VHH binders against UV-B-induced protein At3g17800, chloroplastic. Designs and how they scored, part 12

Target 1, 346 residues: UV-B-induced protein At3g17800, chloroplastic, of Arabidopsis thaliana (Mouse-ear cress) (q9lvj0)
Amino acid sequence: ASSASNDASSGSSPKPIAPLQLQSPAGQFLSQILVSHPHLVPAAVEQQLEQLQTDRDSQGQNKDSASVPGTDIVLYRRIAELKENERRRTLEEILYALVVQKFMEANVSLVPSVSPSSDPSGRVDTWPTKVEKLERLHSPEMYEMIHNHLALILGSRMGDLNSVAQISKLRVGQVYAASVMYGYFLKRVDQRFQLEKTMKILPGGSDESKTSVEQAEGTATYQAAVSSHPEVGAFAGGVSAKGFGSEIKPSRLRSYVMSFDAETLQRYATIRSREAVGIIEKHTEALFGKPEIVITPEGTVDSSKDEQIKISFGGMKRLVLEAVTFGSFLWDVESHVDARYHFVLN
Key: E = the ipSAE of ESMFold2; O = the ipSAE of OpenDDE; V2 = 0.75 times the mean of E and O plus 0.25 times the DockQ between their complexes.

## First folded at step 4 (VHH)

Design s14 (from a1 with T98A S102T L105I H106D T107E F108Y; framework vhh_7d4b_2)
Fold by ESMFold2-Fast, scan of step 4:
Structure s14 (fold): chain B 346 residues (1-346), chain A 121 residues (1-121)
Amino acid sequence: as target 1 above (346 residues)
Amino acid sequence: QVQLVESGGGVVQPGRSLRLSCAASGFTFSEYGMGWYRQAPGKQRELVASISYSGGTTNYADSVKGRFTISRDNSKNTMYLQMNSLKPEDTAVYYCAAVYDTPWIDEYDYWGQGTQVTVSS
């Protein structure tokens, strides 16, 4: 197992494999297996899921014993709540470990933290970059949507990645979290698209005929996804595509999404499990720190303590690509675990 | 729980017709693509026909094109395969399948148990 380091210097000790430290017994065990014997991770996950199923079945049997003399109803409910919370936390950390494993298999290092560098520039983007590897992890159709997402965030700076800007740390964190949710949405849509493409049943005929479509439709589809998600809505308010410009290109996957009715689009745009939502929140907090937000007596948000960070647009591109990929992997591992343990509540 | 129930198979003489039905439950049928696969003894399973969630797009294997017609009724959660001008080469177990949105399954997670179609005198 790796020893914990309390050294704050970015260059003096080996970096952890992920920003979030797993705290549950299962999470700590899986973290050790990821480092020492990664080939055993699938077996370790199966074992942990089997244990969760045994614990859930045992709780169900206890609940069915409705007339147990001497049971304190308040105490019973509290114990049941604690067990449910412990099970949810364990499942969250299983999902996280599997996402981290997918990054390791892809030979991509996760950004360990977004914090000022030790050099006098104060820049945060000193992490290793493997942009080409991140870009190659997605289907061509999915990457067309990722490119449009990057264009909406970076605008004209897509061609000027060495430029440095001072940006609200809170807003960068919001962009990251929104991009994770977008990656989850895109992977779900892409998976359905690839299956229908294989069956030759894509709406409107050949997918190749969809390459050259109107860009206004691509913008409308992205805006609909933003509008349907509260967190994505917060991102749109915090970092405006209008402020950075846009360079949106034709997309096959965008045309496919435009064929969805409002209910299908809303369902696909929703994170399916509480555990997945929990992991997005914990990962983002581990990466950016807790936001410095104070609610005023008038009900307004006081962001005056929000830090300005110095980051290049290349650093922003790296964060957004990582976030989208994290969301993509999260859909994959959530589906994998749900097929085995059945925890998704729709 | 997802369930696909097939019906309409049987033994027919060459040149005759059969209509297969697949009744679906346990998922939102109107939002998923559907397909018919077949497998003859000693051969690999092959896609025979597929239909989009709206019914607006269909696809057929070259061996059945012009003879088979796939359709669906979303109000009844049912898919059909109309098989005309049947040949001995069409003898196989026919499987109903639904598109499943998980990457851990190679093709489909939801399969019917199959229905036998035999074309012989």
Scores: ipSAE 0.000, ipTM 0.305, lowest interface PAE 15.0, mean pLDDT 76

Design s15 (from a1 with D101N S102R H106E F108Y; framework vhh_7d4b_2)
Fold by ESMFold2-Fast, scan of step 4:
Structure s15 (fold): chain B 346 residues (1-346), chain A 121 residues (1-121)
Amino acid sequence: as target 1 above (346 residues)
Amino acid sequence: QVQLVESGGGVVQPGRSLRLSCAASGFTFSEYGMGWYRQAPGKQRELVASISYSGGTTNYADSVKGRFTISRDNSKNTMYLQMNSLKPEDTAVYYCATVYNRPWLETYDYWGQGTQVTVSS
């Protein structure tokens, strides 16, 4: 409730609404609008996309300039590469601003950083661990899959959310990034499921009427989906792999995913744009910091100099739910922007 | 495009030193972990030394620990391997490579063409 601009001890600027600070001209402009007039962000994005399209079209028209003689050819190519990189960065930051706006519309605050608090406890999870809003943002079918994902990560600790653990910051960041990718996958599947459910064309009719058999089949599909995101499997394997099967519950969406052929499943599990991949990486790096890692002579990652963080399992649940939601929003905004700017190659 | 160019290899007698250099271009060098690998004829490729993006963390194979020093200069987009007290067993093609450009996602490596180091009396 306190005005952040009047907190003299924290400076004159508002606290960040998101961990990644936008640096491009368009990104900085959108960041200002997110704080001052968030309802205008969609209109501002449309203007920025029109500008990107104009710049892209102008570069296409100048392709004939590649025939100019001498050093000008090399300089032209380098300028073209710089402009392409600038457009990619701008597009990444447009996607990020739209995701942040969706969190604002949902009245959910993004975790600003995962770093030790000035609190004597040294805990990183000083953010609210209440997850009810995050849980309600998803369809019931999608949340069944999210619950199973949480069970894979936390195991028996789902019943002990107040316990604090000291764990690898690198490992938590990998779980976060994998959970973003999983949320992106789940949202894509859920959109198709909801459309077919509304049209009454779901394969095999109502999946809810077929318990037990569909539970066994759904578990196999979930394991296959997890194998596409080894970061989640690696984290779970570090805790206990044997307990996770007993925590897995029947899921309508999981049964639906079983109707996919292997090619469709792999396509849906893949992040479609390099810009979306870039934003997942930049967001995770802004949240956790860049890890100091080296590779060992055995070919493994040396995480011995990795920072250990103190976090509750409730804090872990909050991070995972945020990550899944971030991925789901990323699918929505990527699809929206691609319809207008055409940057996805399939 | 991404390019890694090794230099400084050659033929030396046992007990001598060599300094290898790796010049990087086409990517933001300061954001990548880097490493030196070697491969002798008929043997498996071996990681010799690695260095974090900032230079704050280094790692060495037991066979070279105390003799080799890896370093980097992010302002020059260059990585180095100082090789002291060279042994005939150090004879190999030495490769410069990037390490874990996406530690939060998939990992992949960029490789140089290699530079030959021969330690022979």
Scores: ipSAE 0.380, ipTM 0.704, lowest interface PAE 2.8, mean pLDDT 81

Design s16 (from a1 with D101K P103G H106E T107D; framework vhh_7d4b_2)
Fold by ESMFold2-Fast, scan of step 4:
Structure s16 (fold): chain B 346 residues (1-346), chain A 121 residues (1-121)
Amino acid sequence: as target 1 above (346 residues)
Amino acid sequence: QVQLVESGGGVVQPGRSLRLSCAASGFTFSEYGMGWYRQAPGKQRELVASISYSGGTTNYADSVKGRFTISRDNSKNTMYLQMNSLKPEDTAVYYCATVYKSGWLEDFDYWGQGTQVTVSS
């Protein structure tokens, strides 16, 4: 086995500011601006969006030209598909650069990768596990939901953040991806909640009192929001949301979400753009790699080669808080970009 | 627009070989675990072989293990099934399909139209 791992890593290059490496011309340009002049990123994004609009307008003119007798429609269609893919990749990387810039403005470093450290412990969580900045980025109402999300994932380990466990890398990655989607959902709901609170039109008024029955019902609604990831329940020891009654606290935002009908809840829980979905996948893949999974003839997942990672529960809390914050920032930047360069397909 | 196109099926004598190909378009083939399914007349569709997104992991049904080999070429967006020592019971329509997305979000099922393999007695 390896011994002097810490000595071998001396003199290494600085860690990147984000796990996903941007590849498009716009993405590479924005990456350089993020490092050298991060305050100029919004202006650089406006410039890139103007270029995308010009390219889209040119595509319209080329379509008109393709209608002329003798133009190869098959060739035009293939060129259009390539340009659409280039546009999508460029938009994804613009969204990513804006999310990274928001983390920089918050003075929070993104985890660069989830890989075994070069130290003898083999731990993946060599990043700082101090989470106070991440916790303070959200409204009090939103953070109540985030706390309950953490309680469902960590359970009683919320009180033992220094202990280390050996956990499936696949499960940690699934929890991270689910937490990004949850953060996107929570930010969207919180924005509506804050608007209605300001307008004094919240269901049930602006009082601060809540009943134990309302708390129990809110926990059931929360479970529905993340039920697409059964591994989260297994990771938490198979404990249901109701089983965490002592750890699950009253939440104003949870009560608000419970007022939603099924259609409204599904609409708010859906990631609106393909570009945002693409960024969630690419970011998570950059952190965790791609799992080597096949399906057995019985329909079960064959994860026999699944990597186990050593991580503290403080490290898990740090990853989950980062993921939720990433999702919240993604909803903000998606809305910002869509207002300028309409691409959301609702 | 999203399409999986199977080829290489046909009528063959017992003991001979066929190689099926599945050409993928309209999605990022290299992000999906892929599989070959088959359905014989009067029987349920069964998974014959599956392969991970990179080709590093494969799995086979017991009925074909040692006779069939699944492989993929991500640079060509193509998956293959090499079928050796064919038996009459291998007669079925063979379907190319996605079986698992390597990404961390929920996937969509993509299926080909199928290609007929007939092993004549």
Scores: ipSAE 0.294, ipTM 0.722, lowest interface PAE 2.4, mean pLDDT 80

Design s17 (from a1 with P103T H106G T107H; framework vhh_7d4b_2)
Fold by ESMFold2-Fast, scan of step 4:
Structure s17 (fold): chain B 346 residues (1-346), chain A 121 residues (1-121)
Amino acid sequence: as target 1 above (346 residues)
Amino acid sequence: QVQLVESGGGVVQPGRSLRLSCAASGFTFSEYGMGWYRQAPGKQRELVASISYSGGTTNYADSVKGRFTISRDNSKNTMYLQMNSLKPEDTAVYYCATVYDSTWLGHFDYWGQGTQVTVSS
């Protein structure tokens, strides 16, 4: 029958503070610190990163000492690959713990799951729809871009947040993941913009009179750059401002992005590390559930068993703002970790 | 390092069977959807069969339905293609591939080097 129980806990377990449950030893340790002493998470992360770097360095030395070809070398490579995968998973969970800690510092609760409620309506959005805290976390320049992103997703429904729609769960999850990537991109750009603004070296100075003309020209270039990078390009559906029938507001950050050369745009439209990409995927999957999908003969995803969910447009706005904020925090924490443990960059 | 290694190809007469294997390493095999593709000389690479991360969902090209069966063993990090009632038009290099099974961020493809299947009288 039953052997020794492998229960992590029995009795009163604390409410999950995030949808993704961390599984690595380091991740489980950091999860405990997040609950008990969240202010100590950065220090705990530094210790974990030092250990990972030491483990990586020691494996490099062992490769140099290996001299017997054939079976022994093949076995060593297999073990090294398993260890590399373990380190990658640990780095992903370190990034996640740091992002969760930033949400806690901002006093914003992450949506724990997107699943039908026990309410007769079957709605998934049982979470609070007030978004003022999320909106205030960004620079004014960054928020102008976020507002335009919301307008592209919600369209005329920006004024009708209480109405409920039935929408593909897969599609909502894809919008969420794309919005995380967008937030990451926007934070990277905003950080550079704020630095150049402080140094008084912005390309156009403080002159805002040219914003609308520069915006129109740079939108085409930006869209072309995004379409050249599938990992970034999937979220907005390629819809132009004229295509959705709504007015797009002027944006200082968009005007700034239009000053970039093609190489800089390409670089900024890319998620820098594989670990950051992995966390976007794992977080979204934990939030929405892993779909059973296959590729079709045409090379597309077969979503014929797609689940439909009932969600308000206020709930959609909450998810998108959380996703953008998650991406912005991910840029910050990735930069922090990269300074201590050098990622293999894309 | 992501590695996909195909095996089981060969030369057979029409109507016979082959079983292809794909051994995966360098990633968490059980988290990815997998597929078999083939390419004959001078033709575009085509999907033959695909399988979800759990093995619970499969898909087949119309040309192989009822003859080929895709399966996986997540405990062995291995995917299989059982090819029955082989026809000369099945002659191709067969490639093991992983499609990054996220649906959230799009497709990231990893491919093996291929294994030759030749069906000739």
Scores: ipSAE 0.290, ipTM 0.679, lowest interface PAE 2.4, mean pLDDT 79

Design s18 (from a1 with Y100R D101G H106S T107Q F108Y; framework vhh_7d4b_2)
Fold by ESMFold2-Fast, scan of step 4:
Structure s18 (fold): chain B 346 residues (1-346), chain A 121 residues (1-121)
Amino acid sequence: as target 1 above (346 residues)
Amino acid sequence: QVQLVESGGGVVQPGRSLRLSCAASGFTFSEYGMGWYRQAPGKQRELVASISYSGGTTNYADSVKGRFTISRDNSKNTMYLQMNSLKPEDTAVYYCATVRGSPWLSQYDYWGQGTQVTVSS
C-alpha cells in the first residue's frame, strides 16, 4: 500500500535545508548558522577545525604518555577507535555544512527527499525541473564531460526529458552516489587542467582536431575512471542507456584525461578522505531513505525487496547534475579543511 | 593503481594451520575496512571475517568463529587471516577485499585475485 503522508506531512514538519540532519554539537551549531547567517559558516568552521585539531593532538599526547603495559591491548584500540569515530563524524558534518553553504551561495536548493508523491501520477520528482543554474556552475571543459556523463545515463532520452520511467530506487540512489564521486573526480582533474592551461603547459597543446580514435580512447579512459561505479549508465528495473559512441561528443577535459597513465587516473578517481566517502554515503541515504535490501557475501546488492519509483528523465537529469555539483563542492571543501586540520588526506 | 595481493595459500591436512596475507597498494589502506571472502566450487562467495580500519573491531562468520583470527598492520599496508584447526569444508579460493557497510557504494569495493586453500588428507 502506497502512502500519501510524506506529501501531506511535509508542510507540518521542520524543513531541513538539506536531506542530512546534523547531530554532533558542531553540526547542530553549523546548522543554526546555515539558517540564520550562512555567510558566517566558513568562519565558524575555522573555529571548529581548530578545536578538533587540538582534541586530536591531545589524544596523541595521551597515547604517548601511557607507558604502563595494559593486559588488554584490544580495549585500548576500541577506545581509540570510538574517539576517532566521534571526531570523524564531526569532521563529516563540517564538510557537509560547507557543501550546503556552497549550494546556498549558488542559489541552488538541494532536493530534500526522493519519496513517492501523493499526486495521481505517483512520481517522486516533485522538485523544480529547471537546471540552468547547476549547468552554469562548472567550467566549460568540465561541463563537456558532465554532458557526456548525462548522455551515458539517459541515452536517447536526452531529447525527451518529459517521459516517465519506473526504475529501482536503489539503482537511482547508486547512480546518484556514483555521480557524486564522478563530480569529485572531474573537479580534481579540471583544477589541474585549468592551472596547466593558464601556464601554457598542457600535454598535447590545445589542438581541437582530434581523431575519432583519440576520442574513442578518451571514452575508454573516461569509462576506466568511472569503472569503480558500474551502476552509472546501467539501470535495473526498466531504463537502459543507448549505445555510447553516438552520444559521446569531443571534450577537451576528456582529451586531457587521456594523457594520464593508469596509475595517475586511478589516484585521481579515488576519494582522498574516509570522511568524504562517509558524507557521500550518509547524504545519499538521507536523500533516498534506508533501503529494504540485503548486501550479499559477493558484495552485490540483493534488490528483491527494492522499491520501484516513477521518475521523469528530467527529474533524473536534475538529480545527476546536483550529484556531480555536490561532488565538485566536496573536493573544494575537503581541500579547505585539510589545509587547517591536516587529517582528511591521511 | 589499486592492488590487493593475497599469499599464503596451499594444500594442508585437516587440523593444521595456514596464515594468509593480503598486501595492499594504491589506496589509503588505513582508512578502509577489510575482509576475507571465500568461494568453494559451485558455491556463492561468503564473507568469513572482517576488520575495521583501525583493527579495533572484528567480525566472523559462525562457521569459522573460534578457529580463524583476522588482523592488520597499517604500517605495512597488510591484512592477515590466521586459520587454525582447518577442516575439509574450509577448502575454497580466499579473496581479500575492502568492506563497505553502505549499499549505495558497496559495488566499488576493491578485490584481490584470490589464493587457493585446499584441506585434504
Scores: ipSAE 0.314, ipTM 0.604, lowest interface PAE 1.8, mean pLDDT 78

Design s19 (from a1 with W104Y H106K; framework vhh_7d4b_2; at its last look DockQ between E and O 0.39; V2 from the best seeds 0.00; counts 0 for: SAP .704 > .668)
Fold by ESMFold2, look of step 5:
Structure s19 (fold): chain B 346 residues (1-346), chain A 121 residues (1-121)
Amino acid sequence: as target 1 above (346 residues)
Amino acid sequence: QVQLVESGGGVVQPGRSLRLSCAASGFTFSEYGMGWYRQAPGKQRELVASISYSGGTTNYADSVKGRFTISRDNSKNTMYLQMNSLKPEDTAVYYCATVYDSPYLKTFDYWGQGTQVTVSS
């Protein structure tokens, strides 16, 4: 029975490859290629970027014609505004299609739009909780930072990943978006870190840092192998010693980040393009909805229409890892597109 | 570059009306909640009215409720404040601003330069 209470939760449509529906002609074209021939998406994107450049050059020609005396200034302004809006939408959708393509290449399905569940438990996380593919997509140094981020979000009070929490859907979306931003930041920093490590120019004694980490990881690997064998069952403190050793020894990437001055950190924490910010917003809204919020004169947020959902800590971990991976891919995709169609403001 | 430009301020007699406009550019206006703030001399800036991204939800300070109406036209990237039955205590500099972060992303607050409204006999 179709009741008004079920309209917001209706999700009977075919499962899309991604939660955000692309609306521009370019976006719809790329969506078709993502389904039929995903390996051709990069080439199709190149063609769309060439079209964008042609359109931008044509706008310059129209602007020159519009500067001729007698041209309607109001008409010229409206045309320029419409073309800029179309350019932004098209570029955002190209970025999104490329991010989706990267998930497809990694054999990771994006989580579908979150809706009230028909599951008897009421839990919304119907997606697989296996995260090994997502975890492998990042350098070891970046993964350590991601693990710390997960620990902050999930807390030490988690009993196990099968525990279920009831939480604001808006709050989950906020955590998701923040995790996308964090993944973008981490990839940007990690990319610089990996380059400097290859060139042996890391600050603060790179050899000492590498030696310390190599020794710790080599020791941890050795202890793990020895501890998992029956002959080392008397090594009750071995796991504890490994845990303390790992806890005491700092992450190479964390140390690298701490070496930045405040201005550099702020610059790296900022999303470079408006289009990338727009995709983060639209993707998160496709997953969690766009609430109608206002600020009261007292400064409080009125979000009384916000929905509560049940989600396991394992489901939350999967969401956060996807979000970080999305941000990481977005950094690469933004950089790739900017090299071919300049749009980044810095 | 993000810009919020207020217009429509001026000097008016008590009991009359003014309509303020805020023209927005450099960001996706239709995706942001917006508001009008005012600041009288020596006073803190206060929220007068706020409006959701779609225009479907509004909120007003008690001092202006029933007299002021906030609205927006997302096709023109413009927000309005219709101020009826103006009183001398409405005298202030009026600012348009974004009033909440993106629902999921914290964004920088954007503020206009302000437009003076003076209600005097």
Scores: ipSAE 0.338, ipTM 0.736, lowest interface PAE 1.9, mean pLDDT 77
Fold by ESMFold2-Fast, scan of step 4:
Structure s19 (fold): chain B 346 residues (1-346), chain A 121 residues (1-121)
Amino acid sequence: as target 1 above (346 residues)
Amino acid sequence: QVQLVESGGGVVQPGRSLRLSCAASGFTFSEYGMGWYRQAPGKQRELVASISYSGGTTNYADSVKGRFTISRDNSKNTMYLQMNSLKPEDTAVYYCATVYDSPYLKTFDYWGQGTQVTVSS
């Protein structure tokens, strides 16, 4: 019914540079700039944010018109609600365009979709599996956490990246989304860690003692961190790495995270804006599709009819690294936009 | 403002039927998987039926399977629960709720205020 209902739109073909197609006027404008002059995207975003601020300020002034008669007030509230939804959609697409631009600056192509190839193998991972650029984008401390995250997902198959698995497409998408959230969390923690490291105010006054403690408790600290952090615990649960302790290494950033109280850890583990959550959702759905699922009485997803895909462990590593990097860029971009437009409330 | 408003509850005799409706506003109803929950006195809330965002897939608790039918009309932003062959054990407050926005992420949950269904002789 999609083919028949979309006859008019099936004839239009904007060149995809990312899996999510931007629909708002600002998003479409930014998409054109991403293709033609990607280095100008930050400047174009500044202009779009100024326009959003002007629109928000003018609407704030109109809200003072409390003397408007009841019928007109009801209509005004409905219009205000629609405009707020439009602003939220525009912010989502501004965030997305900035994330895409960061991938372009890093000379990394986003995976356009996860779908079966026309190859006889039927594999989905026809994209380049070279991950060196993605690995180099992070601080050494952050990369230690990313390596351990990959070890939890792939286990001993870290050494056998050419092997192919047949796995639920839905499950791979859930792993991807969880990895985006994890990357967002890691970048937020790493930014604070780097600041405190530079200011010489890191918890504990002994770098050597902290390193030796981390080495002695590496595996135990890792398991504690996975258990205490909902996002990483949920992600690791999908692909067990139990018994592969040699792949899990001591991490400076993990020791730092374990120094957080429960309240701080919960705050850092939370995606701050509704717009950022929306982008993670829409991006993942653009990559993996939106299957028709239902929830069982037990509260779990009914995956009995899930599409199975064939993917190499190298392809899985590529997807996870892209997801973590997407999350880290999303943190940077959200902070940049919030500093200019002030939309984050928590 | 997000609203989920239930209607159609009431008092009926065993063996009779009721049709519950849930009217949604303030969000894009067609993008959400929806469900009906119930809570009987002294019992925990349970999911009795769920439906995918397009209505193409449904799931039911064993206790209501074959008796209840969940459906939706995305053009009217409304979800329904057709309850046939009602039993005293079906007596509960019935809640309309979102169950997912995305299969990949847990999004914000929206709940109605509930509608009472009483099955008694």
Scores: ipSAE 0.557, ipTM 0.769, lowest interface PAE 1.2, mean pLDDT 81
Fold by OpenDDE, look of step 5:
Structure s19 (fold): chain B 346 residues (1-346), chain A 121 residues (1-121)
Amino acid sequence: as target 1 above (346 residues)
Amino acid sequence: QVQLVESGGGVVQPGRSLRLSCAASGFTFSEYGMGWYRQAPGKQRELVASISYSGGTTNYADSVKGRFTISRDNSKNTMYLQMNSLKPEDTAVYYCATVYDSPYLKTFDYWGQGTQVTVSS
């Protein structure tokens, strides 16, 4: 009696392409296409946007029907709000799918949701730490700014990528989200910069004049755009901002950003669409979870229930670079979609 | 349109109790951390209590700790503040607000119009 060992092939559930699961009908459809035929995603998105436009137009026509009795107005408003929310959700998921597609085209796998590791070390960064592909996705000028951003986050530990730190999961998520926003900002600025450079409109094309513009004030504005989360500065243990001032080679893009007035800076630092903000939030939550936090009477986040994770500095670098890249791609896809489905309120 | 509507305020004697309610509409209430603020005449607005999006975590100002209880019912899109052992010092306009829309990003703060609470003998 030969005991046929049923090798139950543990069908390894295919690793998700992205941490956020899309739930709308359009999002689910796009998720399937991303897996099976990623090259068809742009065409599929166009079709979904046309449907959204049709839905929006149909709802606009119903608003002009002035003859709805007062009791029905409330119901109609509620229905309209629900439909608007549904459209927004669909649009968010379309944007997400396009960002994911851009990562796929770049042959970069997104970091999976952070979960407790089976590794005896307790490290959560099971993802590859190789970042070269991410670095190459950006202009040299933008990459210089990204490098400076990394230096601010990692501090003196940029050279010790194998070292492991115990860090608040919430803080890591905040750094990630902030880095996404920074990537969005940088892409917007870089796009303008590259255009102006090509048009030879950039004032600074002449050579050598060493104008020692006092570096002091420009760091504050960059910190203000990034410092919407004051806690990002606490990730770099006590590295006095004074020490990094000397070796930051004035990048052309940095100088360009410093030439912006406060209004322009604020405009560029602001995410244009609610949908883009929603994607940043949902993606970050998909990666790091939704922590149980409250605000203290002092206005600070009570993170007493926050989970501590172990992560290498190399793992953190990978997260930050992914985040910045995600933000950059988000700008591109938002612009692309807005050109087709005008949803950005200028 | 996002709306927060406070109710349950009034005039009470010291030692009495009030229950404030905040009805939320126009946004996904269950995704937001919420809080109660108060502003007394001539004073700055202060956070009285906050509650996580799930209701699983709460925080209180020291001045109200042990007397006030914040809670929420996400199925009803409503937040509550049970106020016990009221003192004259609790006299203020009480505001319902979102305290965070995301633990990772702060994009929008929504505020109610407020409800007056007066504690007088």
Scores: ipSAE 0.427, ipTM 0.761, lowest interface PAE 0.8, mean pLDDT 84
ESMFold2 (binder alone), look of step 5: mean pLDDT 84; pTM 0.856

